# Ledger of designs, part 38: miniprotein binders against CRAL-TRIO domain-containing protein C365.01

Target 1, 355 residues: CRAL-TRIO domain-containing protein C365.01, of Schizosaccharomyces pombe (q9uuc2)
Amino acid sequence: MADIPADRKKIVQEGWSRLFSDIEQPSYIQKFPSQESLYVSFFEQCAFDDFDLTLLRFLKARKFVVTDSSDMLANAIVWRQQANLRSIMVRGENGLNQNFVKASMYFIWGQDKKGRAIVFLNLHNFIPPKNTKDMEELKALILYAMENARLFLDSEQNAAKGVLGLVDLTYFSRKNIDLDFARVFAETFQNYYPEILGQALIVGSGFRMALFEGVWSIGKYFLDPEVRSKVTFCKPAQVSGYVDSKYIPLSMHGQFDETKLYERAPPETAGIGKPENYEELDKEYVDAAKEFIRLTREWIYAAGKPQEAEIEEKRKAFKYECKKLWRKGVALRPPNIYQRLGLIDANGHVDWSKA
Key: E = the ipSAE of ESMFold2; O = the ipSAE of OpenDDE; V2 = 0.75 times the mean of E and O plus 0.25 times the DockQ between their complexes.

## First folded at step 18 (miniprotein)

Design b10 (from j2 with L37A A93L; at its last look DockQ between E and O 0.73; V2 from the best seeds 0.00; counts 0 for: other shape alone 6.263 > 2.5, SAP 73.009 > 70)
Fold by OpenDDE base, look of step 18:
Structure b10 (fold): chain B 355 residues (1-355), chain A 100 residues (1-100)
Amino acid sequence: as target 1 above (355 residues)
Amino acid sequence: SEELKEEIDKLREEVEKLKEEAKKRGLTPETILELIAKLFELLWKLYRILKETGDPELLKEIIELMREIGKLLEELFKLLEGDPEARELLKELEELLKRS
């Protein structure tokens, strides 16, 4: 597991202290069906890949202002419950609108030259929602996609920070423009999945790039300054500077045929998890969450004391076990497309040789 | 389209006047914010027209105008980067713009 940078240890401790105080408030607990559901949501939010790395993402997203970072994380924990994210993930891809799934608007494949997973955003396949139902189905798809993207953020497998977003404008048209949806997408991404994006490449030329730039004149303000700073516009010929030809789409004169990705994927099987398995796992999550809080408080209290090193090692070991426990939840779910393609194994190891 | 173009030209002239005044007297954050609000209103009008238009020539013109206004907005936002009070007002404006 990645160690907390020494210069960030204190602020991480302050962040946890504040968060624990906030989540123990009656007014916060009342936002959940039960106190147990709060701890489950906390565990699911923070335990993968590492509790401290999760907090550091929120800290970075709020310029290391402890109060803002804690509030943002507390809100994300509540949101997981309110958005029924567990139910979305348990239903799997087959529980989503199949027309939207088949549109292949979003998928992960390959690594960039920095070792970051590539997130393909095919805006030309975007079908604007016609009604509230379609909007909710699109939201569910986004949440499913973003939650699966977390599986590629394992700090032990990839030292690279975040993912590369690759937006292909080759077939982008007016029919693919929806600023209301773009706003929802942006807000969901920046509020609940901070510091996942390493860089975004907007790839296009001519009229299609100009069309996107026109809409970007509005849409860029849906993004916070930090996310906005990660957006780069480039021509198709410049993509080779970021990505190897094997992962560059055919549309950009590369070798990657995106259309074959879903054709190669075995069908989604039913999840092995029964309600009883989730109930048992949730008890483990609650106990682990409480133990993490206890160990973290002990760690904070041990600062500058002889026992500090011992509690740090104990806490580090426990965080690693929590990562495994988090993966037990993934194993109960229907296998995502990456698991079905053998890109991600049961242990959460990413095998890029399959890509 | 002509009315919008004239409106944008007027706003551009206003921005240039404001830039000149800023060099001489300093721009008030309030004046800049008012201009930003007007420019966003135009952008949203153009966006609505963009969504409905089937005319390729009009589409090109709208895109060009949106890009131009976008550049003007970037310049105006840069003028606010140094003012803490302007940042709070800007957040409020951004929230309003997100809801429009």
Scores: ipSAE 0.686, ipTM 0.862, lowest interface PAE 0.6, mean pLDDT 90
Fold by ESMFold2, look of step 18:
Structure b10 (fold): chain B 355 residues (1-355), chain A 100 residues (1-100)
Amino acid sequence: as target 1 above (355 residues)
Amino acid sequence: SEELKEEIDKLREEVEKLKEEAKKRGLTPETILELIAKLFELLWKLYRILKETGDPELLKEIIELMREIGKLLEELFKLLEGDPEARELLKELEELLKRS
């Protein structure tokens, strides 16, 4: 379990204190089908790695302004329920539009030189939505992708923060452009998955880069300045400074051919979770969320007192159990492509030696 | 379409007019905000044409003009960022552009 940076303990305590007060308001609870579903959403949002590290991502995204940060996290918890994110993940890859899936618009494989997971953003495969139904199906694909990306953000397995986004412009054309969808993507990414991006490389030259830069003149303003600052434009020859040739695409004179991995991947099988398994899981998530809140209030009260250290150890052990419990839910779902390829094991842990 | 070429030429003329107008009027926070809004509107118009055109030469012209406007916007934003009294205006403007 990664520890809270020592200089951030107090603001994490303040952030939790405010969040707990906000989510207990009747007006907030009413946004959910039940208070139980509120706690389930809270757990699913926060427990995947470490509750405190999740809060820290939201704190960083709002420059450590506690009110703004806790509001942002509270909104993400509501959004998770409203987006029906559980249902998307339970239906799995087979529940998505198969034309979008087979287009291979994104793929996660390997690590950059700083140890960040590499997200291949294959914009040249993007199919703009033709109508409202297509838009909703693309949104589901994006949410499925981002939720699976969380497995690569485990702080104990990934010392570097975030991912490296790699955008290959070699075959990019105007057919792949839809700024209305780009706005939806930017909103989802920034509001609900803060601090996932470590760096984005936009790789290309000539006309392809000029085309991207043209639309970037609009699209950059969909992004917060901090996120915008993580975007780097470079030529294919410069990618080797960030990524070993093993993971550089063939189009950029590297060795990486993701189609070989798609050919090797077994087809998705049904998830093992039945309705009663999810009912029991929800009870466990609710109980764990309530216990986390109780322990954290105890921790906040003990700040600067002799018993603080004992409570911190109890919290640390409990957060680790929550992390395992969160992954119990992952095990019920249809296996994602990385699990089917053996990169992610049965416990939801990434084995980079398999990449 | 010949109509698209005419529209692009008109938009190019508008960009040059705005550049000349900026030189003539001077650059106060109010003037900068007005110019940013007009330039961003032109970018969206060019984007709509970009989606319609299949002509490679026309597409090239659209891209060149969009990149030129993008550079102008960056320069204008830099001027607002350098003025501490304009910080709240800058934040409001960025939020407006996110929704545009």
Scores: ipSAE 0.787, ipTM 0.922, lowest interface PAE 0.7, mean pLDDT 89
ESMFold2 (binder alone), look of step 18: mean pLDDT 76; pTM 0.700

Design b11 (from j2 with A93M L96I; at its last look DockQ between E and O 0.78; V2 from the best seeds 0.00; counts 0 for: other shape alone 3.826 > 2.5, SAP 72.114 > 70)
Fold by OpenDDE base, look of step 18:
Structure b11 (fold): chain B 355 residues (1-355), chain A 100 residues (1-100)
Amino acid sequence: as target 1 above (355 residues)
Amino acid sequence: SEELKEEIDKLREEVEKLKEEAKKRGLTPETILELILKLFELLWKLYRILKETGDPELLKEIIELMREIGKLLEELFKLLEGDPEARELLKEMEEILKRS
């Protein structure tokens, strides 16, 4: 597990102290069906990949302002429950709108030259929502996709941190433009999945690039300045600077045939988890969450004391066990496309040699 | 299209005038924000027309105008980056723009 940078240790401690105080408030607890549900949501938010790394993402997203970062994280914990994210994940891909799934608007494939997972955004396959129901189905798809993307953020495998977003404009048209959806996407991404994006490449040329740039003149303001700074416009010929030809789409003169991705994937099987399994797991999550809080408070209290090193080691070991416990939840769910392709195993190891 | 072009040309002239005034007297954050709001209003009008238009020539013109306004907005935002009070106003504006 990645160690907390020494220069950030104090801010992480302050962040946890503030968050724990906030989540113990009656007014905050009342936002959940139960206090246990709060701890489950907290665990699911923070335990993967590492509690401290999760907090650091929120800290970075709020320029290391502890109050803002804590509030943002507290809000994300509430949001997980309110958005029924657990239900979306338990239903799996087969529970989503199959027309939207088959459109392949969003998927992960390969690694860039920095070792970051590549997130493909195929805007030309985007089906604009016609009604509120379609919008809700698209939101569910986004949440499913983003939550699965977390599996590629394992700090032990992804030293570069974050993902490379690759937006293909090769077939982009006016029909693919929806600023309302873009706003929803941007807000969801920024508020609940901070610091996941390492860089985004918007790849296109000619009229299609100009069309996107026109809409971007509005849409860029849906993104915070930090996320905007990670966006780069480039031509297809420039993509080879960032990505190996093996993972560059055919549309960009690469070797990757993205159309075959879903064709190669075995069908989704039913999740093995029964209601009783989730209930048992949730008890484990509650206990683990409480123990993490206890150990973290002990760690904060031990600052500058002889026992600090011992409690740091104990806490580090516990965070690793929490990562495994978090993965038990994934194992109960229907296998995502990456698991079905054998790209990611039950231990979260990603193997692109199987692609 | 002609009305929008005239409006954009007027705004461009206003921006240039304001830039010249800014060099002489300084632009107030409030004046810059007012311009930003007007330019965003135009962008949204253009976007609506973009979504509805079937004319390729008009589409090209709209895209060009949107890009031009976008550049002007970037310049205006840069003028505000140095003003802390303007940053708060910008956040509020960004929220308004997100909701419009």
Scores: ipSAE 0.650, ipTM 0.852, lowest interface PAE 0.7, mean pLDDT 90
Fold by ESMFold2, look of step 18:
Structure b11 (fold): chain B 355 residues (1-355), chain A 100 residues (1-100)
Amino acid sequence: as target 1 above (355 residues)
Amino acid sequence: SEELKEEIDKLREEVEKLKEEAKKRGLTPETILELILKLFELLWKLYRILKETGDPELLKEIIELMREIGKLLEELFKLLEGDPEARELLKEMEEILKRS
């Protein structure tokens, strides 16, 4: 487990203090089917890597204004329950609209030259929603994708902290454009998965780039300025400065052929988690969430006192146990394509040698 | 269609009219915000035509005009960002554009 940056310890303590006070309010608790479900959602939102790093992402997204940051995290915890995210992940890839899955709208594979996981955002495969049902099914697809992307954000394996988004405009056309969906995607991404994006490369030239820039003149305002600033426009020849040729798509004269990976992937198998397994997991999540809160309040009280160091070590060890517990939940789900390809191992860790 | 071409031409004329009105009225934070809103509305109208047209030449014209308006918006936002008293107005404008 990594240490909290020394200059950020106090604001992390303040952020947790305010969050814990807010989530104990009756008006907040009433947004959930039960207080148990609140703690489960809290755990699932925050424990995947490091509770404190999760809070730091929300702090960064709101320029370290504690009230705005804590509110944003509290909203994400509510949203996770209301979006029924657990059910999406439990149903797995086979539970998604298969036309959208087979379109291959996104894929995660390999690392850029800064060690960031590469997310191939295949806009040229995007199928605009024709109705409310299509929109709901596309939302489920992006939630499934973003939750699986969290496995690539393990701070012990990702020193650069974030992903490189790669948008290949080679075959991009008007048929792939839907700004109403772009707004939905931007809202989901930046409100509930903040600070995942390290950089986005928009790669193209000529008419394809001009088309993208045309709609970007509207779409950029769906993004917070900080997210917008992470977008870089470049030509195919410049991509090798960011990404090794083995991860540059064939369309840009690289070696990466995503379709070969889809062809190799074993079919999705059923998850091993039954309702009673998830019931027991929820009890463990609730207990862990409560213990994290207790230890963190103890830590906040101990700030500047002799016992602070001992409590910090206890918190660090407990956060690591929570990280493992979160991955126990992942292991109950149908294995995602990266697990089936061997990129993500049985413990939920990325094996970069397989990319 | 010829009707879509005429609509594009009218929108192009509207952009030029807005530029001239900006010169007459001067560039206060309130005037800049008003221009941003009007230009963004024109972008959305162009986007709607972009979705309807099957004509490659019209598509090229739409894209060119959208990119021109996009550059104008960037310039206007830079002017507003240079005024520290306009920070709350800028934040409010970004929320309006985000939802539109």
Scores: ipSAE 0.825, ipTM 0.936, lowest interface PAE 0.6, mean pLDDT 90
ESMFold2 (binder alone), look of step 18: mean pLDDT 78; pTM 0.726

Design b12 (from j2 with L33I L90F; at its last look DockQ between E and O 0.80; V2 from the best seeds 0.00; counts 0 for: other shape alone 4.002 > 2.5)
Fold by ESMFold2, look of step 18:
Structure b12 (fold): chain B 355 residues (1-355), chain A 100 residues (1-100)
Amino acid sequence: as target 1 above (355 residues)
Amino acid sequence: SEELKEEIDKLREEVEKLKEEAKKRGLTPETIIELILKLFELLWKLYRILKETGDPELLKEIIELMREIGKLLEELFKLLEGDPEARELFKEAEELLKRS
């Protein structure tokens, strides 16, 4: 369990205090089908690793301005319910548009030299949406991908708390460009999954890089300045400074061929969760969310008092139980490709030795 | 083909006009914002042509012009960022481009 940086404890307390006040307002509660669905969404947004680390991601994304950060997290909790993420994850990969799945637009495998999970962003396989139906189906695919990526952000297994995005421009062409979708992707990524990106490498040279830079002159403004600062443009020869040759793509003269992993993967099977299992899970999520709020209010009240350390230990233990409870939900869903390949076990834990 | 080349030539002429405007001394923050918005509009027009053309030479011209505009936009934003009185205008410009 990662600890809050000592110099950030007070601002985390302030952030929670404001968030709890906001989510208890009738005007906020009314945005949900029920108050119980609010607590489920809150739990699902925040508990996957550590509630406090989730808040810290939002604080950092808004330069530690408490009001802006708390509003951003409150908006993400509403968005999660409105986007119907539960339904996407329950239907699994087979519930997505299979042409988009088969295009293999992204894959997560291995760690970079800083211990960050590597996200291979296969832009040359990107199929621009031709209509509103395609756009919605592509949105569902990226949400499925981003929710599964959260399994790789466990602070006990990923001290860097982020991913390395690897964009290979070797086969990139104008047919792979759609700035309308790029805006949708940027909004989803930066506003609802803040501080997931540790670094993005845009790898190429010559005409391919010039083409990317041309459209980047527009696309960069879809991103906050902090997110832009995580983008590094480099040549293929420089990738070895970031990534072991085992994970460098064949196109860059490395050894990584993700098609071997696709060939090895067993097909997706149905999830074991029935509707009543999810209803029972939701009751557990609601109870856990309420208990987290109660313990956190005690913690805030105890700030600077002798009992603070005892309450902090109780909160730490409870957050760990919440992390396990969140993964109980993962175990009910159809197994994702990384689970089917054995990289992620049935409880949602990553075994990097198998990458 | 011929029509796309004509449109690119028109857009290049407008970029050169805005480039000369951007070189002037004593630009107000309001004038810098107007230049940013006009340049970004030209980027979107070039992007639409980029999606239409299959001609490698036209594509090269479009990319070159987009990269030139991109550099100029960066310079204009730096001018706003360096002026503490223009902080609100800087934020407004970025939000306008983000939503455009």
Scores: ipSAE 0.819, ipTM 0.936, lowest interface PAE 0.6, mean pLDDT 90
Fold by OpenDDE base, look of step 18:
Structure b12 (fold): chain B 355 residues (1-355), chain A 100 residues (1-100)
Amino acid sequence: as target 1 above (355 residues)
Amino acid sequence: SEELKEEIDKLREEVEKLKEEAKKRGLTPETIIELILKLFELLWKLYRILKETGDPELLKEIIELMREIGKLLEELFKLLEGDPEARELFKEAEELLKRS
């Protein structure tokens, strides 16, 4: 597990102290069906990949302002419950709108030259929502996709921070433009999945690039300045600077046939998890969450004391066990496309030789 | 299209005038924000027309106008970034723009 940078240790401690105080408030607890549900949501938010790394993402997204970062994280923990994210994940891909799934608007494949997972955004396959129901189905798809993307953020496998977003404008048209959806996407991404994006490449030329730039003049303001700073416009010929030809789409004169991805994927099997399995797991999550809080408070209290090193090691070991416990939840779910392709195993190991 | 073009030309002239005034007297954050809001209103009008238009020539013109306004907005926002007091107003403006 990645160690907390020494210069950030104090801010991480302050962040946890504030968060724990906030989540113990009656007014905050009342936002959940139960206190146990709060701890489950907290565990699911923070335990993967590492509690401290999760907090550090929120800290970075709020320029290391502890109050803002804590509030943002507390809000994300509540949001997980309110958005029924657990239910979306338990239903799996087969529970989503199959027309939207088959459109392949969003998927992960390969690594860039920095070792970051590549997130393909195929805007030309975007089906604009016609009604509120379609919008909710699109939101569910986004949540499913983003939650699966977390699996590629394992700090032990991904030394490079974040993912590379690759937006293909090759077939982009006016039919693919929906600023309402873009806003929902942007808000969901920046509020609940901070610091996941390492860089985004918007790839296109000519009229299609100009068309995107036109709508970007509005849409860029849906993104925070930090996310905007990670966006780069480039031509297809420039993509080879960032990505190996093996993972460059055919549309960009690469070798990757993205149309074959879903064709090669075995069908989604039913999740093995029964209600009783989730109930048992949730008890483990509650206990682990409480223990993490206890160990973290002990760690904060031990600052500058002889026992500090011992509690740091104990806490580090416990965070690693929490990562494994978090993965038990993934194992109960229907296997995502990456698992079905053998790209990612039950232990979260990513094997790019399968790509 | 002609009305929008005239409106954009007027706004461009206003922006240039304001830039010249800014060099002489300084642009107030409030004036910059007012311009930003006007330009965004135009962008949203253009976006609506963009979604509905079937004319390729008009589409090209709209895209060009949107890009031009976008550049002007970037310049105006840069002017605000230099003013600490303008940063809060900027956040409010961005939030308003997200909701419009």
Scores: ipSAE 0.606, ipTM 0.841, lowest interface PAE 0.7, mean pLDDT 89
ESMFold2 (binder alone), look of step 18: mean pLDDT 77; pTM 0.723

Design b9 (from o3 with A93V; at its last look DockQ between E and O 0.87; V2 from the best seeds 0.00; counts 0 for: other shape alone 3.375 > 2.5)
Fold by OpenDDE base, look of step 18:
Structure b9 (fold): chain B 355 residues (1-355), chain A 100 residues (1-100)
Amino acid sequence: as target 1 above (355 residues)
Amino acid sequence: SEELKEEIDKLREEVEKLKEEAKKRGLTPETIIELILKLFELLWKLYRILKDTGDPELLKEIIRLMREIGKLLEELFKLLEGDPEARELLKEVEKILKRS
């Protein structure tokens, strides 16, 4: 597991101290069906990949302002419950709108030259929502996709920070433009999945690029300035600077046939998890969450004391066990497309040789 | 389309005049914000027209105008970023723009 940078240790401690105080408030607990549900949501938010790395993402997203970062994280923990994210994940891909799934608007495949997972955003396949139901189905798809994307952020496997977003404008048209959806996407991404994006490439030329730039004149302001700074516009010929030809789409004169990705994927099987399995796992999550809080408080109290090193090691070991425990939840779910393709195993190991 | 062009031309003239005044007297953050909001409103009008238009030539013109206004907005935001007193106002404006 990645160690907390020494210069950030104090801020991480302050962040945890504030968060624990906030989540123990009656007014915050009342936002959940139960206190146990709060701890489950906290565990699911923070335990993968590492509790401290999760907090550091929120800290970075709020310029290391502890109060803002803590509030943002507390809000994300509540949001997981309110958005029924667990239910979305338990239903799997087969529980989503199949027309939207088949459109392949969003998927991960391969690594860029920096070792970052490539997130393909195929805007030309985007089907604008016609009604509130379609919008909710699109939101569910986004949540499913983003939650699965977390699996590629394992700090032990991915030394590179974040993912590369690759937006293909080759077939982009006016029909693919929806700023209301873009706002929802942007808000969901930046509020609940901070610091996942390493860089985004908007790839296009001519009229299609101009069309996107026109809409971007509005849409750019849906993004936080930090996220906006990670967006780069480039031509198809410039993509080879970022990505190997093996993973460059055919539309960009590469070798990657993205249409074959879903065709070769085995069908989604039913999840093995029964209600009783989730109930048992949730008890483990609650206990682990409480223990993490206890160990973290002990760690904060041990600052500058002889026992500091011992508690740091104990806490580090415990965070690693929590990562494994988090993955037990993934194993109960229907296998995502990456698991079905053998790109991600049951232990969360990514085998890029399968890509 | 002609009304929008005239509105844009007026806004450009206003922006240029404001830039000249800024060089002479300093643009107030409030004036810059007002202009940002006006330009953003215009962008949304253009976007709505863009969504509904079937005319390729009109579409090209709308895109051109949107990109031009976008550049003007970037310049205005840069002016605000340089003013420490405008930082809070800028945050508020960004919140407004996210919700609009």
Scores: ipSAE 0.741, ipTM 0.884, lowest interface PAE 0.5, mean pLDDT 90
Fold by ESMFold2, look of step 18:
Structure b9 (fold): chain B 355 residues (1-355), chain A 100 residues (1-100)
Amino acid sequence: as target 1 above (355 residues)
Amino acid sequence: SEELKEEIDKLREEVEKLKEEAKKRGLTPETIIELILKLFELLWKLYRILKDTGDPELLKEIIRLMREIGKLLEELFKLLEGDPEARELLKEVEKILKRS
């Protein structure tokens, strides 16, 4: 567990204090089936890497305005329950619309020159939703993808900030365009997964780039300004400045062919988690969430006092145990494609030597 | 289709009128916001035609107009952000555009 930057300690304490007050309100609790489900959702949202780094992502997304940041995180905790995100992850890839899965609209593999995981966004494979059912099934796909992408954001393995999104326009056409879905994607991404994006490269030229820029004139306003500022438009020849040659796609006359990785992947197996395993896990999540809140209130009380350092070390050790407990939950689910390919090992860590 | 070409010609004329209005000196924040909203409405009209056109030359013209409007919107937003009295109005405009 890394230390909280010294200049951020006070605002993190203020953020947690505000959040804990909010989640104790009856009006907030009643948004959940039970208070236990609130704590489970809180744990699942915040413990995946480091509770404090999760809060910092939300703080950064709201320019360190504590009220706005805490409200945003509180909303994400509610949203996780309302979206039934646990069920999506428990059903796994086989539980998704298989036409969307087979289209291969995204893939994560390798690191850019700054050490960020590369997310290949294959817009030319995008199948626009034709109705409300298609839209809901496509939303489930992006939630599944983004939850799995969290494994690549482990701060102890990747000091870089976020991922590199690579959007290849080589075969992009108007049939791949749906601004209603683009709005859904943008809302999901920036409201519930803030600060995942480090940079997005929009790669193309000629007519393909002009077409994208045309619709971008609308779509950019779905994005917060700071997210918008992370978008870079470039030509295929410029991609080598961002990624090593082995990750340059075939479309740009490189060697990277993600279809070979799809062909190599073992089939998805059933998850090992049974209903009683998830019941036990939920009890552990509730207990851990309550203990984190207790330790954090102790930490806030100890601010500027001699015992602060001891409490900080206790919190740090406990956050590490929570990170392991969160990964115990991941281990119950059907393995994702990166686990099946060996990129993510049995302990839930990314092994970049496999990329 | 000839109907689509006529609609695009009408929208082109409307864009040129709004470009002329945007060049006027002494624009108020309220006037800039009105221009932004009108231009964004034109973008959505062009987007709907973009989805339906089968004519490659019409598609190229639609894309050109959308890119031109997009550039003009950026210029108008810059004028608005340079006016400290317009900060709350700017937030409302961004909210409208994000949800439209």
Scores: ipSAE 0.818, ipTM 0.936, lowest interface PAE 0.6, mean pLDDT 89
ESMFold2 (binder alone), look of step 18: mean pLDDT 79; pTM 0.745

